# VH-VL binders against Glutathione S-transferase TCHQD (TCHQD), part 15

Target 1, 266 residues: Glutathione S-transferase TCHQD (TCHQD), of Arabidopsis thaliana (Mouse-ear cress) (o80662)
Amino acid sequence: MQLYHHPYSIDSQRVRLALEEKGIDYTSYHVNPITGKHMDPSFFRMNPNAKLPVFRNGSHIILDTIEIIEYLERIAEVSSGIEDATFNREVVEWMRKIREWESKLFTLAHIPDNRRLYVSKFLRMVVIARMAESPDLASAYHRKLREAYDTEDKLKDPGALRRSKDHLLRLLDEVETKLEGTTYLAGNEFSMADVMLIPVLARLSLLDLEEEYISSRKNLAEYWALVRRRPSYKKVIGRYFNGWRKYATLVKTWMFVRVRSLLRKY

## First folded at step 4 (VH-VL)

Design p17 (framework fv_daratumumab)
Fold by ESMFold2-Fast, scan of step 4:
Structure p17 (fold): chain C 266 residues (1-266), chain A 123 residues (1-123), chain B 107 residues (1-107)
Amino acid sequence: as target 1 above (266 residues)
Amino acid sequence: EVQLLESGGGLVQPGGSLRLSCAVSGFTFDSYAMSWVRQAPGKGLEWVSAISYSGSSTYYADSVKGRFTISRDNSKNTLYLQMNSLRAEDTAVYFCAKEGYYGRGSYYAFDIWGQGTLVTVSS
Amino acid sequence: EIVLTQSPATLSLSPGERATLSCRASQSVSSYLAWYQQKPGQAPRLLIYDASNRATGIPARFSGSGSGTDFTLTISSLEPEDFAVYYCQQRYDWPLTFGQGTKVEIK
């Protein structure tokens, strides 16, 4: 089994948490989207949407996060001898509700403009260079270039950011209400619904928004403290979010982008 | 009212191409996986292709792999099957089918079907 | 691919009788097996999913059982509208496969 991922990708964290919770071994391949590695032709041919993660088992390639988790649930059931186990409706409904909140716009809005624009320009140059190098993929790369400009336009739209924040607030309020009566999101047992939510909370923590979004909600704050103690959390997220490690990838990325831009090498 | 309405079937010559469409109404289309299932005259059911609810994953029967392409447009609530290099053995009624009840492991068990559209591949 | 073998090919019975239909998989499909009913000129109708769960609107006389490689569809007392072709389908692995069908006909 192989996983193409990055430690700061929310969807990558979801799949990795599922793999760790189920005790499934896999071969890890790091793809840093900030440096444009997800636009490399070899990866791009495997996933023309250029999104992380990508899961592969033999000839079977799965690109959608929830579909990957469902696949892992099925193979874990077979390997453990549980013939009639399945996702309950509440777990699936939570997974879909949580996935409906798109983290990209929210995350980018909390990055300093000078650094975000510098990286954005670098990524556009990478796409343009790949278009020239791989004419057979030029149409798909052109679509990615259009998407990059669309993202910049959304960042300038106060309405889009407000709607994203409102969506997150409604989601967290619903989570807070559920946690009044249960230990985990879909009951008193840990489930894949928690796997979907944990990286959202980790992203808020990474952006230094824990007090505004998490600590202000009593049950969510207690839940966050609880899930951070899980061994899966420590391995997948915790090792990358302690002290200076929070910014290690961003510092390396910014240096890489500056050097490549100075050399005009894309 | 939940409805799946297929279109695009007809007579086509061997080696030709045809595109089937399935217009969907009455449920949240972008929340369900979809499939095409065919049935040759007087024969049983044969699964042809499936697409995940997001469109990011596609699957094909060996008999059609490399010739058929399944796709969906969630903004238009429409499922497609592009059929290329058609053969006489592809002659069948093609059904559009929706995955069933979520949350109980019923993914790709088909709870709602269209009425089918006939594709005839003949010289 | 996983091959599903249905037996018997044809089952001739009278209304009021019990029908028992078999589906055997070439390898374990756990409980990921569904049953469909099809009448001439009509689309298939989902009866049972995940081996034993009745689909919405399906009468109580239809029941499914089994796991692994051996599955059974039972119709406790045949009604006139139950005379049709029945198919099993596995969703355990790709490609999805159907059985060849069992025709339940009037004796």
Scores: ipSAE 0.005, ipTM 0.441, lowest interface PAE 12.9, mean pLDDT 83

Design p18 (framework fv_daratumumab)
Fold by ESMFold2-Fast, scan of step 4:
Structure p18 (fold): chain C 266 residues (1-266), chain A 123 residues (1-123), chain B 107 residues (1-107)
Amino acid sequence: as target 1 above (266 residues)
Amino acid sequence: EVQLLESGGGLVQPGGSLRLSCAVSGFTFDSYAMSWVRQAPGKGLEWVSAISYSGGSTYYADSVKGRFTISRDNSKNTLYLQMNSLRAEDTAVYFCAKDRYYGLGDYYEFDYWGQGTLVTVSS
Amino acid sequence: EIVLTQSPATLSLSPGERATLSCRASQSVSSYLAWYQQKPGQAPRLLIYDASNRATGIPARFSGSGSGTDFTLTISSLEPEDFAVYYCQQRSDWPLTFGQGTKVEIK
């Protein structure tokens, strides 16, 4: 089993949390989207939306985060001698509901404009270079280039960010209400619904927004403290965002982008 | 509660023009992307045009590009399709369709559809 | 343009039987594929979005699977109301495209 992923990708974190919680071994391949590695032709042919993660087991490639998690449920259940692998209906509903909130614009809107624009320009240059090198993929790369410009346009629209924030607030209010009566999202047992939510909370923490979105909700704050103590969280997310390690990773990535941009090597 | 109601269809001669409207209720119109999808009599579905929640981005099928214009009036909760230089091949039931995604992205997977309005292009 | 090819064109089955419908894309659409049901004289109804997620109100007998270029819609046990035309649709690239449809009819 192989997983193409990155520690900063929310969907990658979701799949990795599921793998860790279920004790499933896999071969890890880091694909850094900030440096444009997700646009490499070999990766891009596996997933022309250039999204992370990509899960592979032999010739079987799975690109959808929820489908990957469902597949892992079946593997874990078979390995444990349990014949019937099913999700609780409430677990599935929470996974879908959490999936519907898209984190991309929200995340980008909280990054300083000068850093964001520099990385955005670098990534557009990477796409242009790959388009020239792989004519068979030119149409798909052109789509990615258009999406990059569309994203910049959305960042200039105050209504788009407001709608994203309102969607998140409604989602977190529903979570807060559920946590009044349960330890985890779908009851008193940890489930894949929690796997979907944890990276959202980690993203808010990474952006220094805990006070605004998490601490203001008593049950969500207690839930966040609880899930951060899980071994899966510490291995998948905590190790990359704890102390000096987050600064080392950010500095290294920024240096790479600057050096490649200076050398005009995309 | 969610309703999409198309209007403006009818019989028109080749080379003529027609404007379709889709009046919506039961959801926050300015928060969702919209599309027009058509179906010729006895044939399958064909996507025609899409518009983002703000109207800032529009997309067209090659067969209608340069002839059709999609637009929306968020203050009136109405989607439009201006159809110019109509051809016999444009004869179809035209459906307006709502994107399922609320928020920043546009997914263009359609959770609600209108009943459709018939456009017949014939002499 | 991404072409979606559905097979078979027509599937003749009896109530209670399993229906398996295929949709193949000319290039990878990842998981960005939806399934719709359309009955005569009616608008299409969303069944499955993002390859495997069942839309609100859709019975458990409907399931979707697949990724990349090969997708399947399964109806585990046909009910009388399930006899209809089914379409797949991709949202991976512009223009948006639909398959030509599979008609599930009573044998």
Scores: ipSAE 0.000, ipTM 0.411, lowest interface PAE 16.8, mean pLDDT 83

Design p19 (framework fv_daratumumab)
Fold by ESMFold2-Fast, scan of step 4:
Structure p19 (fold): chain C 266 residues (1-266), chain A 123 residues (1-123), chain B 107 residues (1-107)
Amino acid sequence: as target 1 above (266 residues)
Amino acid sequence: EVQLLESGGGLVQPGGSLRLSCAVSGFTFDDYAMSWVRQAPGKGLEWVSAISYSGSSTYYADSVKGRFTISRDNSKNTLYLQMNSLRAEDTAVYFCAKEGYSGWGKYYEFDYWGQGTLVTVSS
Amino acid sequence: EIVLTQSPATLSLSPGERATLSCRASQSVSSYLAWYQQKPGQAPRLLIYDASNRATGIPARFSGSGSGTDFTLTISSLEPEDFAVYYCQQRSDWPLTFGQGTKVEIK
C-alpha cells in the first residue's frame, strides 16, 4: 500500500489519521505542492487533478479522500474479522458535512498577498514547463493553469471569503451543539467523522485562529484538547506543528521557491 | 423532483452487447453512490453492480463479474452499465437505483429507483 | 454471500388484519437490513432501513424489528394499497443480496 501525501495537506492528514487509527502499514511518498512536485508528469498521470493524497494498493489507485477512508474501513474490518463493523449513518452525515467546507480559499486568504502571488507565479511557470516537456498532457495542464487564475480571481472576491467563513462558523456551531452530549463527533467512540474534523481544527491552529474559532466554543475546545492527545494525532500532525519546526519548514519551502524562480528552474 | 430515467434496453442475441444509461435529476448526483438492480420475469430482485459517488470504486455480483462494467459521468449526471457477452439468464428489467443515505463502503438502502428498462436476450 | 430467506412465500389476509413478514439471514447482518414494497409493473419502494427506521413518507402502520439473523416487518392494519410483494435486503457485506420476496395478497 502506498500513499502520496504532504504533512500540511488537510486531506492527506485525514487519510494518514485513518491509517494510524486502523493500524494499517503503508509506504509514504512526500509530494510538496508548493514546489510543484504534484505537477510532475509521473504523478500527474496518476491524478490529473494534481491533488493530494493519492492512495495505491497494487494496480488499484484511489484519488478521493473519503473513498480512500471507506476502502481502509473495509480492509480493516476484513482483517479484524468484524462482521458488522461499518460506518453508521451519523458518521457518514458528519463526514459529508465536513467535506463540504473547502479549506483552500480560506487558507490562501490568510497568507500575505505578496508571498501568495509569488508562489502562484512560480507554480504557473512549473505548469508551463511541464506542458513543454509532455505535449501529450498539454490540454490537462492548460486546465490546471486556468484553475490557478480562477483561484486568484476568487481571492479578490470579498464575498467568497465571507461565504467560506460563514460556512465554517455554521459547521463549528453544529459541532459544538453535538459535543454537548457526546465525547466524539458521532458518539462516545472515536470514528472517521473525527478523522475528517481534526485536520480542520489543526488548520485553524496553524493559522493562529484557535482563539477565534475553537476557544470561543467550550465543548469544541475540550474536544480539541482531547484529540490532540491521541497517538495518531501526534504522529500525523503534532510532530509538524512543533512551533519552531513549523516555521522553519515554511521558511525553507519559501526560500526554495524563491531561489528556483530567480534561477528560472521549473 | 427526484427522477431517474433508464434507457438502452432491447432485444439482443446471446453473446451480444448492450449499454444501459440512467439520466438523473433532482439531487446532487456526485454526492451519491448508484447501483443497478435487475429483476427477471416473475422472479425477485437481484443486485448487479454498484459505483461510488466519485466513480473510483466499483462492485459486481459474481454472475456478471468480467462481463459487465458500471461507470458514471458526473458532469452529465448519467450512470452507465456496459453489458457484454450477454446470456439468456441476463433477461430482466434493469433498474437504476440511488443510495438512500450513504454510499460509503457498504452501500445503504435505495431510496429512489428508475422505472426500469427491459433487456431481452433471445435467439 | 449472505442468503436471505423470507417466510411465508405468500400471506393471504383481509384488509384491517395484521401482517407479519419474516426475513432470516444465513449469517449476522447486525441491523443492516432494509424492507421494500413492490407492486406489479412498478419499481420497488423503500419502507424500512437499518431494521427499524421508517423511510420518509412511509405510514406509521409499517414497522420493522430484529437484529442479527432474524428480522420482522409488521403492517399493523392492512390497507387495500398494501397488497404487494415485500423484499428484505442486506447491506452488511458484498455482494448486496435480497430475499426472494413475500407476496401479501387479498383473501
Scores: ipSAE 0.005, ipTM 0.488, lowest interface PAE 12.0, mean pLDDT 84

Design p2 (framework fv_daratumumab)
Fold by ESMFold2-Fast, scan of step 4:
Structure p2 (fold): chain C 266 residues (1-266), chain A 120 residues (1-120), chain B 107 residues (1-107)
Amino acid sequence: as target 1 above (266 residues)
Amino acid sequence: EVQLLESGGGLVQPGGSLRLSCAVSGFTFDSYAMSWVRQAPGKGLEWVSAISYSGGSTYYADSVKGRFTISRDNSKNTLYLQMNSLRAEDTAVYFCAKEGRSDYYEFDYWGQGTLVTVSS
Amino acid sequence: EIVLTQSPATLSLSPGERATLSCRASQSVSSYLAWYQQKPGQAPRLLIYDASNRATGIPARFSGSGSGTDFTLTISSLEPEDFAVYYCQQRSDWPLTFGQGTKVEIK
């Protein structure tokens, strides 16, 4: 089994939490989206959407985060002797609901404009360079270039950010209500629903928004404290969100972008 | 083997009530979400209501919110739709539909439908 | 609510011809779109789920494609039993919604 991922990708964190919780071993391949590695032709041919993660088991390639988790759920259930495995529908309802909130626009809106624009320009140059190197993929790279400009347009639209914030607030209010009666999102047992939510809370923590979104909700705050104690959290997320390591990784990535941009190497 | 059998449809006056039932067999009922979908004579499909596998979550189309209540009895393998304050525009064939196993809220099996006519 | 618009309203074709049906969403539904076939007096039948996956027992001539807001159902070579009404349905957000339908009829 192989996983192409990045420690700061929310969907990558979801799949890695699922793998860790289920005790499934895999070969790890780091793909850094900020440096444009997700646009490399070899990766791009596997996934023309250039999104992370990508899961592979032999000849099977699975690109959708929820499909990967469902696949892992089925493997774990079969291995434990469950004959007629059926996914828990309440768990899947939560997974779908949580997935509907897209973190990209919200995250980018909380990054200083000068740094965001610098990285955005670098990534566009990477796409252009890859188009020249692999003409057979030019149409797909052109689509990615258009998506980059569309994202910049959305960041200029205060209505789009407001809708994203409103969506998140509604989601967290529903979570708060459910947690009034249960320890975890789909009941008193940890599930894949929690796997989907934990990276969202970690992203809010990374952006220094805990007080506004988490601490203001009593049951969600208690839940956040609880899930951070899990060994899976420490290995997948906690390791990368601790003090010096958090800032060192971001600084090194930014320096790489600056050096490559200065050298005109994309 | 999979069967969904609706019952309870009929003629009612505006403002009246009806309770629809859907008895199921051939699958593990308590593992699947269920929906009611209706179709007015000569018109297209309209989703009405859904209920999660446990009954813990219910969802409604705006046109029926506050008037219809979806419920299930997993011990009896039966889905229900309680329809109150019926209106002429509720006239339709009501289908019981089972959610698919592989993907949720697509409908892999349907009942034959039961006709509800709301007329003065 | 997410509105699904199907086009054309009616396709008049002969057996053996290719049918292409369109479904457009008012906002992104990712890949969470299904296609159904309904014949007069019958319940709908699931053809395609998650935009491109063929349901069990559905012939290979049926295929689905698309993502986001633009989806297509293709029947590569119409058989007599394929003349029916086809509906798309999204499961991306509540309420669940269906398109208004495309009728495929014999010319």
Scores: ipSAE 0.000, ipTM 0.389, lowest interface PAE 16.4, mean pLDDT 83

Design p20 (framework fv_daratumumab)
Fold by ESMFold2-Fast, scan of step 4:
Structure p20 (fold): chain C 266 residues (1-266), chain A 123 residues (1-123), chain B 107 residues (1-107)
Amino acid sequence: as target 1 above (266 residues)
Amino acid sequence: EVQLLESGGGLVQPGGSLRLSCAVSGFTFDSYAMSWVRQAPGKGLEWVSAISYSGSSTYYADSVKGRFTISRDNSKNTLYLQMNSLRAEDTAVYFCAKDTYYRSDSYYYFDYWGQGTLVTVSS
Amino acid sequence: EIVLTQSPATLSLSPGERATLSCRASQSVSSYLAWYQQKPGQAPRLLIYDASNRATGIPARFSGSGSGTDFTLTISSLEPEDFAVYYCQQRSDWPLTFGQGTKVEIK
């Protein structure tokens, strides 16, 4: 089993949390999207949407986060002999609701414009260079270039960010209400619904928004403290978000982008 | 008004190939997983293959693995089944079926079905 | 693979009678079982999902029950249009599997 991922990708964190919770071993492949590695032709042929993560088991390639988690759930049931450990309706409903909130626009809106624009320009140059190298993929690369400009347009729309914030607030209010009566999102047992939510809370913490979104909600704050104690959290997320280490990858990545841009090597 | 319409069935010799198509309308095609389910004359239902809403993941019954390929074209709202190395036991009505849940890729249950297209494999 | 065994193979009843159909799984499928109705020359129609939930538009006379390995579809009072073949299906594991069917026929 192979996973193509990055420590700061929310969907990568979701799949990795599922793998750790189920005790499933896999071969790890690091793909940093800020440096444009997800646009390399070999990866791009495997995943034309250029999104992380990518899960592979022999001839099976699974690109959708929920689909990967459902596949892992089935594997765990067969290998562990747990016959009644299947997804229940409430777990599936929570996974769907949480996925509906798209984190990209919200995350980018909290990054300083000068750094975001510099990286955006670098990635567009990478796409253009790959188009020249692989004419058979030119149409798909053009689509990615258009998406990059569309994202910049959305960041200029005050209404888009407000709608994203409102969606998140409604989601977290619904979570807060559920946690009044249960330890975890879908009951008193940890489930894949929690796997979907935990990286969202981690992203808020990474952006220094914990006080505004988490600490202001009593049950969510207690839940966040609880899930951070899980061994899976420590291995997948905690190691990368503790103290100054959360900046190490970003500093190294920005230095790489700056050097390559200065040398005009895309 | 959801509609699924299969086509491409017919008579083919053992070892031959056929490509089935399923044209859909009335729902957001690129947001639902799809399956092919077959039924031999006078027999029960047998799941054949499934494809995720994005087309990135495919699944096959052991009886067809290596011979059949499921695919989809979301821009054309069409599902396909390429059938190679056909055998007499592949003779069946082939149904196109829609998964129940929006962008779930769980292949839970089938809330809408096509009318079916007959594939007959004989010499 | 999970094998679903339906019983009886054929159920002969009159309109107005109660029909009880059984589906047994070779291993636990929790509540991840659906029931379908198929009439001659037609595609199957989803009746019940997740063991006990009626699909949209399905009459109240249809009800499902059970969990684990033993499931039942009940039709409280048969109408003429209910004489058909019924299939159970599990979504607990790959491959997806159907039972062999129970034919409900007029006596």
Scores: ipSAE 0.000, ipTM 0.399, lowest interface PAE 16.9, mean pLDDT 83

Design p21 (framework fv_daratumumab)
Fold by ESMFold2-Fast, scan of step 4:
Order: sequence, then structure tokens, then C-alpha cells
Structure p21 (fold): chain C 266 residues (1-266), chain A 124 residues (1-124), chain B 107 residues (1-107)
Amino acid sequence: as target 1 above (266 residues)
Amino acid sequence: EVQLLESGGGLVQPGGSLRLSCAVSGFTFDSYAMSWVRQAPGKGLEWVSAISYSGGSTYYADSVKGRFTISRDNSKNTLYLQMNSLRAEDTAVYFCAKEGDYYGRGHYYEFDYWGQGTLVTVSS
Amino acid sequence: EIVLTQSPATLSLSPGERATLSCRASQSVSSYLAWYQQKPGQAPRLLIYDASNRATGIPARFSGSGSGTDFTLTISSLEPEDFAVYYCQQRSDWPLTFGQGTKVEIK
């Protein structure tokens, strides 16, 4: 089993949390989208949408985060000889509700414009270079280039960001209400619904938005403190987000982009 | 409320191609997996193909693998089945079917709603 | 693949009688089995999901039971509209498979 992922990808974190909680071994392949590795032809041929993660088992490739997690549930059942276990309806409903909130626009809107535009330009140059290297993929790379410009247009739309923030607030209000009566999102036992939510909270923490979105909600704040103590969290997210390590990783990535851009190596 | 309407069936010669469509309404299409199930005249039900809610995973019966392609357009609320290299044994009514709301959707395909079916006849 | 075998192939009964239909799986499908009703010229209709749960709008006279490899659909008292073909389906593993059907006919 192989996983193509990155420590700062929310969907990658979701799949990795599921793998850790289930004790499933896999071969790890790091694909850093900020440095344009997700546009490399070998990866791009597996997933023309250039999204992370990508899960592979033999010739079977699964691109959707929830579908990967469902597949992992099945593997865990086979391994333990148990087939009674199935996704509870409430678990599935929460997973899909949480997935409906798209983090990309929200995340990009909280990055300083000068740094965001520099990275955006670098990634467009990477796409152009890959088109030259693999002419058979030129049409697909042209689509990615157009999508990059579309993203810039959305970032200029104040209404788009407002709608994203409102969606997140409604989601977190629903979570707060549920946590009033339960320890975890779908009951008193940890589930894949929690696996979907934890990376969202980690993203808010990474953006220094805990006070506005988490600490302002009593039950969500207690939940956040609880889930951060899980061994799976510490390995998948905590390892990269604790104190100075958070800044070290971001600095290394920025330096890589800057050096590559200065050297015209895409 | 929930409606599934198949189209695209007809008479085709062996080795020919057909594209089936299933237009849906009354539910959030991009949240549900979909399947194609066929039934030969006077015979039982045979599952043909499934596609996850996102289109990220597709599954096929061995009898159609390599010849049929399932796809969906979530912006148009439409499911498709592209059928190539058709054989006489592909003659059947093809039904569009929606996964139920009851369990994990990637592996738990019980079909709570079905279309009326569209007839595909492969004959010289 | 998982093969589902339904028995009997045909069940001849009168209105008011109890119908008992069997579905046997070649390997365990846990509780991941559904039952469908199909009338001539119509699409199948979901009756029972996850072995024993009635789908929305399905009359109480329909009940499902069983787990593992042996499953039963019971119609406690046949109504005229219940004379149809019934299929079981497993969703435990790929490919999805249906039984060959049991025809419940009048008399």
C-alpha cells in the first residue's frame, strides 16, 4: 500500500490519521504542492486533478479522501476477521458535511498577498516547464494553468471569502451543539468523523485563528484539547505543528521556492 | 420527489457503441454513489458498474471490464455509461440506481431508488 | 465473487398465506444483504436493507432475518400486490452480486 501525501495537506492528514488509528502500514511518498511536485508527470498521470492524497494498492488507485478511509475500514475488518463493523450513518453524514467546506480559499486568504502571489507565479512556471517536458500532457497542464488564474479571481471576490467563512461558522456551530452531549463527533467513541474534523481544527491553529473559531466554543475547545493528546494526532500533525517546528518547516519550504525561482529551475 | 431517468438505449450491431445517460433530481447528486444494473429479457438482475459520489473510484463487473466506462457530471446531475465493443449477451434493460442513505457509501451499495430502465438490444 | 443462491425458484401461494424466501451466500456477507421486489415491466423496489431493516414505506408484513451466509425474507400474510419476483443482493465485497430470484406466484 502506498500513500502520496504532504504533512500540511488537510486531506493527507485525514488519511494518515485513519491509517494510524487503524494500525495499517503503508509506504510513504512526500509530494510538496508548494514546490510543484504534484505537477510532476509521474504523479500527474496518477491524478490529473493534482490533488493530495493519492492512495494506491497494487493497480487500484483511490483519489477521494472519504473513499480511501472507507477502503481502510474494510481492510481493518478483514484483518480482524470482523464484518459486523460498518460506518454508522451519523459518522458518514458528518464526514460528508465536513468535506463540503473547502479549506483552500480560506487558507490562501490568510496568507500575505506578496508571498501568495510569489508562490502562485512559481507554480505557474512549474506547470509551463512540465508542459514542455511532457507534450502528451499539455492539454491537462493547460487546464491546471487556467485553474490557477480562476483561483486568483476567487481570491479577489470578497463575497467568496465571506461565504467560506460563513460556511465554516455554521459547521463549527453544529459541531459545538453535538459536542454538548457527546465526547466525540458521532458519539462517545472516536470515529472517522473525528478524523475528518481534526485537520480542520489543526488548520485553524496553524493560521493562528484558535481564539476566533475554537476557544470561543466551550465544547469544541475541550474536544480540541482531548484529540490533540491522541497518539495518532502527535505522529501525523503534532510532529509538524509543535512550537518552532511549525516555523522551521514553513521557512524551509519558502527557501526552496525562493532558491529554485532565483535559479530558474522549475 | 426523487427521480432517475435513463436514456440512450436502442438497437446496435455487435461491435458497436452506445452511451447511456441517467438524469437525476430530488437529491444532492454529488453526495451519492451510483450504479448501473442490467437485466436480460426474462433473466435476473446483474450489477454492471458503480461510481463513487466524487467520481474518484469506479468499479466494473468482469463481463464488461475494458469495454464499458462509467462516469458522472455532478454539475449536470447526470450519470453516464459508455458501452463499447457490444456483444449479443449485453442485450438487457439497463437501470440507473442510487445508493441508500443507511451506511458507509463507498462499500455499502443498497439501492433505494431506481430509474425505469432503458433497453439496449445488440443484434445483427 | 460471492454467489447468492435463492430458494425456492418458485413459490406458489394464495393471498393470506405466509411466504418464506431463502438466500444463501457462498461466503459470509455479515449483515450486508438487501432484498428487492420486482413486478413485471417495473424497476426493482428496495424492501429490506442490512438484512433486517425495512426501507421507508415498506409494510410491516415484510421482515428480514439472518446473518453470515443464511438469510430469510418473510411476508407474514400475502396481499395481491405481493405476487412478484424477489431478489437478494450482497454489498459485502466487489463485485456486487444478486441472487437469481424467487418468483412468488398466485396458487
Scores: ipSAE 0.000, ipTM 0.450, lowest interface PAE 14.3, mean pLDDT 83

Design p22 (framework fv_daratumumab)
Fold by ESMFold2-Fast, scan of step 4:
Structure p22 (fold): chain C 266 residues (1-266), chain A 124 residues (1-124), chain B 107 residues (1-107)
Amino acid sequence: as target 1 above (266 residues)
Amino acid sequence: EVQLLESGGGLVQPGGSLRLSCAVSGFTFDSYAMSWVRQAPGKGLEWVSAISYSGSSTYYADSVKGRFTISRDNSKNTLYLQMNSLRAEDTAVYFCAKEGDYSGYDRYYEFDYWGQGTLVTVSS
Amino acid sequence: EIVLTQSPATLSLSPGERATLSCRASQSVSSYLAWYQQKPGQAPRLLIYDASNRATGIPARFSGSGSGTDFTLTISSLEPEDFAVYYCQQRSDWPLTFGQGTKVEIK
């Protein structure tokens, strides 16, 4: 089993938490989207949406996060320690509900404009270079280039961010209400619904928004403290967000982009 | 079908208190945010307060912050507005209003249904 | 706070005429603007949401247009029941705000 992922990708974290909770071994391949590695032709042929993660088992390739987790549930049904090994309706409903909130616009809105624009320009240059190298993929790369410009337009629309924030607030309000009566999202046992939510909370923590979104909700704050103590959290997310290490990856990535841009190597 | 019915309005002296209620039917109350909007005699609409579907988030106009409290009881399908330290300027018809039902969580704070309003008069 | 300014304050027209009502925002509200109709003694009625979408049951003669800071409500041919006060409202930011209203009255 192979997983193409990155430590700061929310969907990558979801799949990795599921794998860790189920004790499933896999071969890890790091694909850094900030440096444009997700646009490399070999990766792009596996996933022309250029999104992480990509899960592979032999010739079988699965691109959708929820479909990957469902596949892992079936594999681990008799071996896992998770009580909700068969997907119950409430677990699936929470997973799809949480999936509906797209983190991209919200995350980009919290990055300083000058740094974001510099990286955006670098990634567009990478796409253009790959189009020249692989003419057979030109149409798909052209779609990615259009999407990059569309994202910039949405970032200039103050209403788009307010809509994203409203969606997140409603989702967290619903989570807070559910946690009033249960330890985890789909009951008193950890499930794949929690796997979907944990990376959202980790993203809020990374952006220094815990007080506004998490600490203001009593049950959610207690839940966040609880899930951070899980061995799976420490291994998948905690190791990258602990002390100096959270800055090391960002600094090295920025230096790579800066050096490559200065050298015009895409 | 969908109905919103306000009650609790009346005459009150400056500095007094009043509690408004809005009883709703015909929709899943605990799935929608609610607002109070007021209208002074002969004047336009003024948004007063909003509450999320669960009651976890509340919002207030600056003119009422610290004096008014919005709340809801989802088990009784009822919205409330507790008004304290009332002023002559609070004299208005108070409407409860339901947010629109357009796209799952990406809902709109435009108001597709309104109550008939309840008059609050603050005088002498 | 986002201020919405409606113009004109009063519009005097005859049945069959076109009514054009304006709403200007003090800052961009994107397309997050709604229009309401209110008759004396009645609650407001939603006409248009998100600048250009007709609410359920609203006749085709009502249309909304605009984005950013400048918005227009158009009634293509006034019917007797259309003489009322019209309000715009933004949902782009807290606090929610309404315009001061435009009264459409019979000539």
Scores: ipSAE 0.000, ipTM 0.430, lowest interface PAE 14.1, mean pLDDT 83

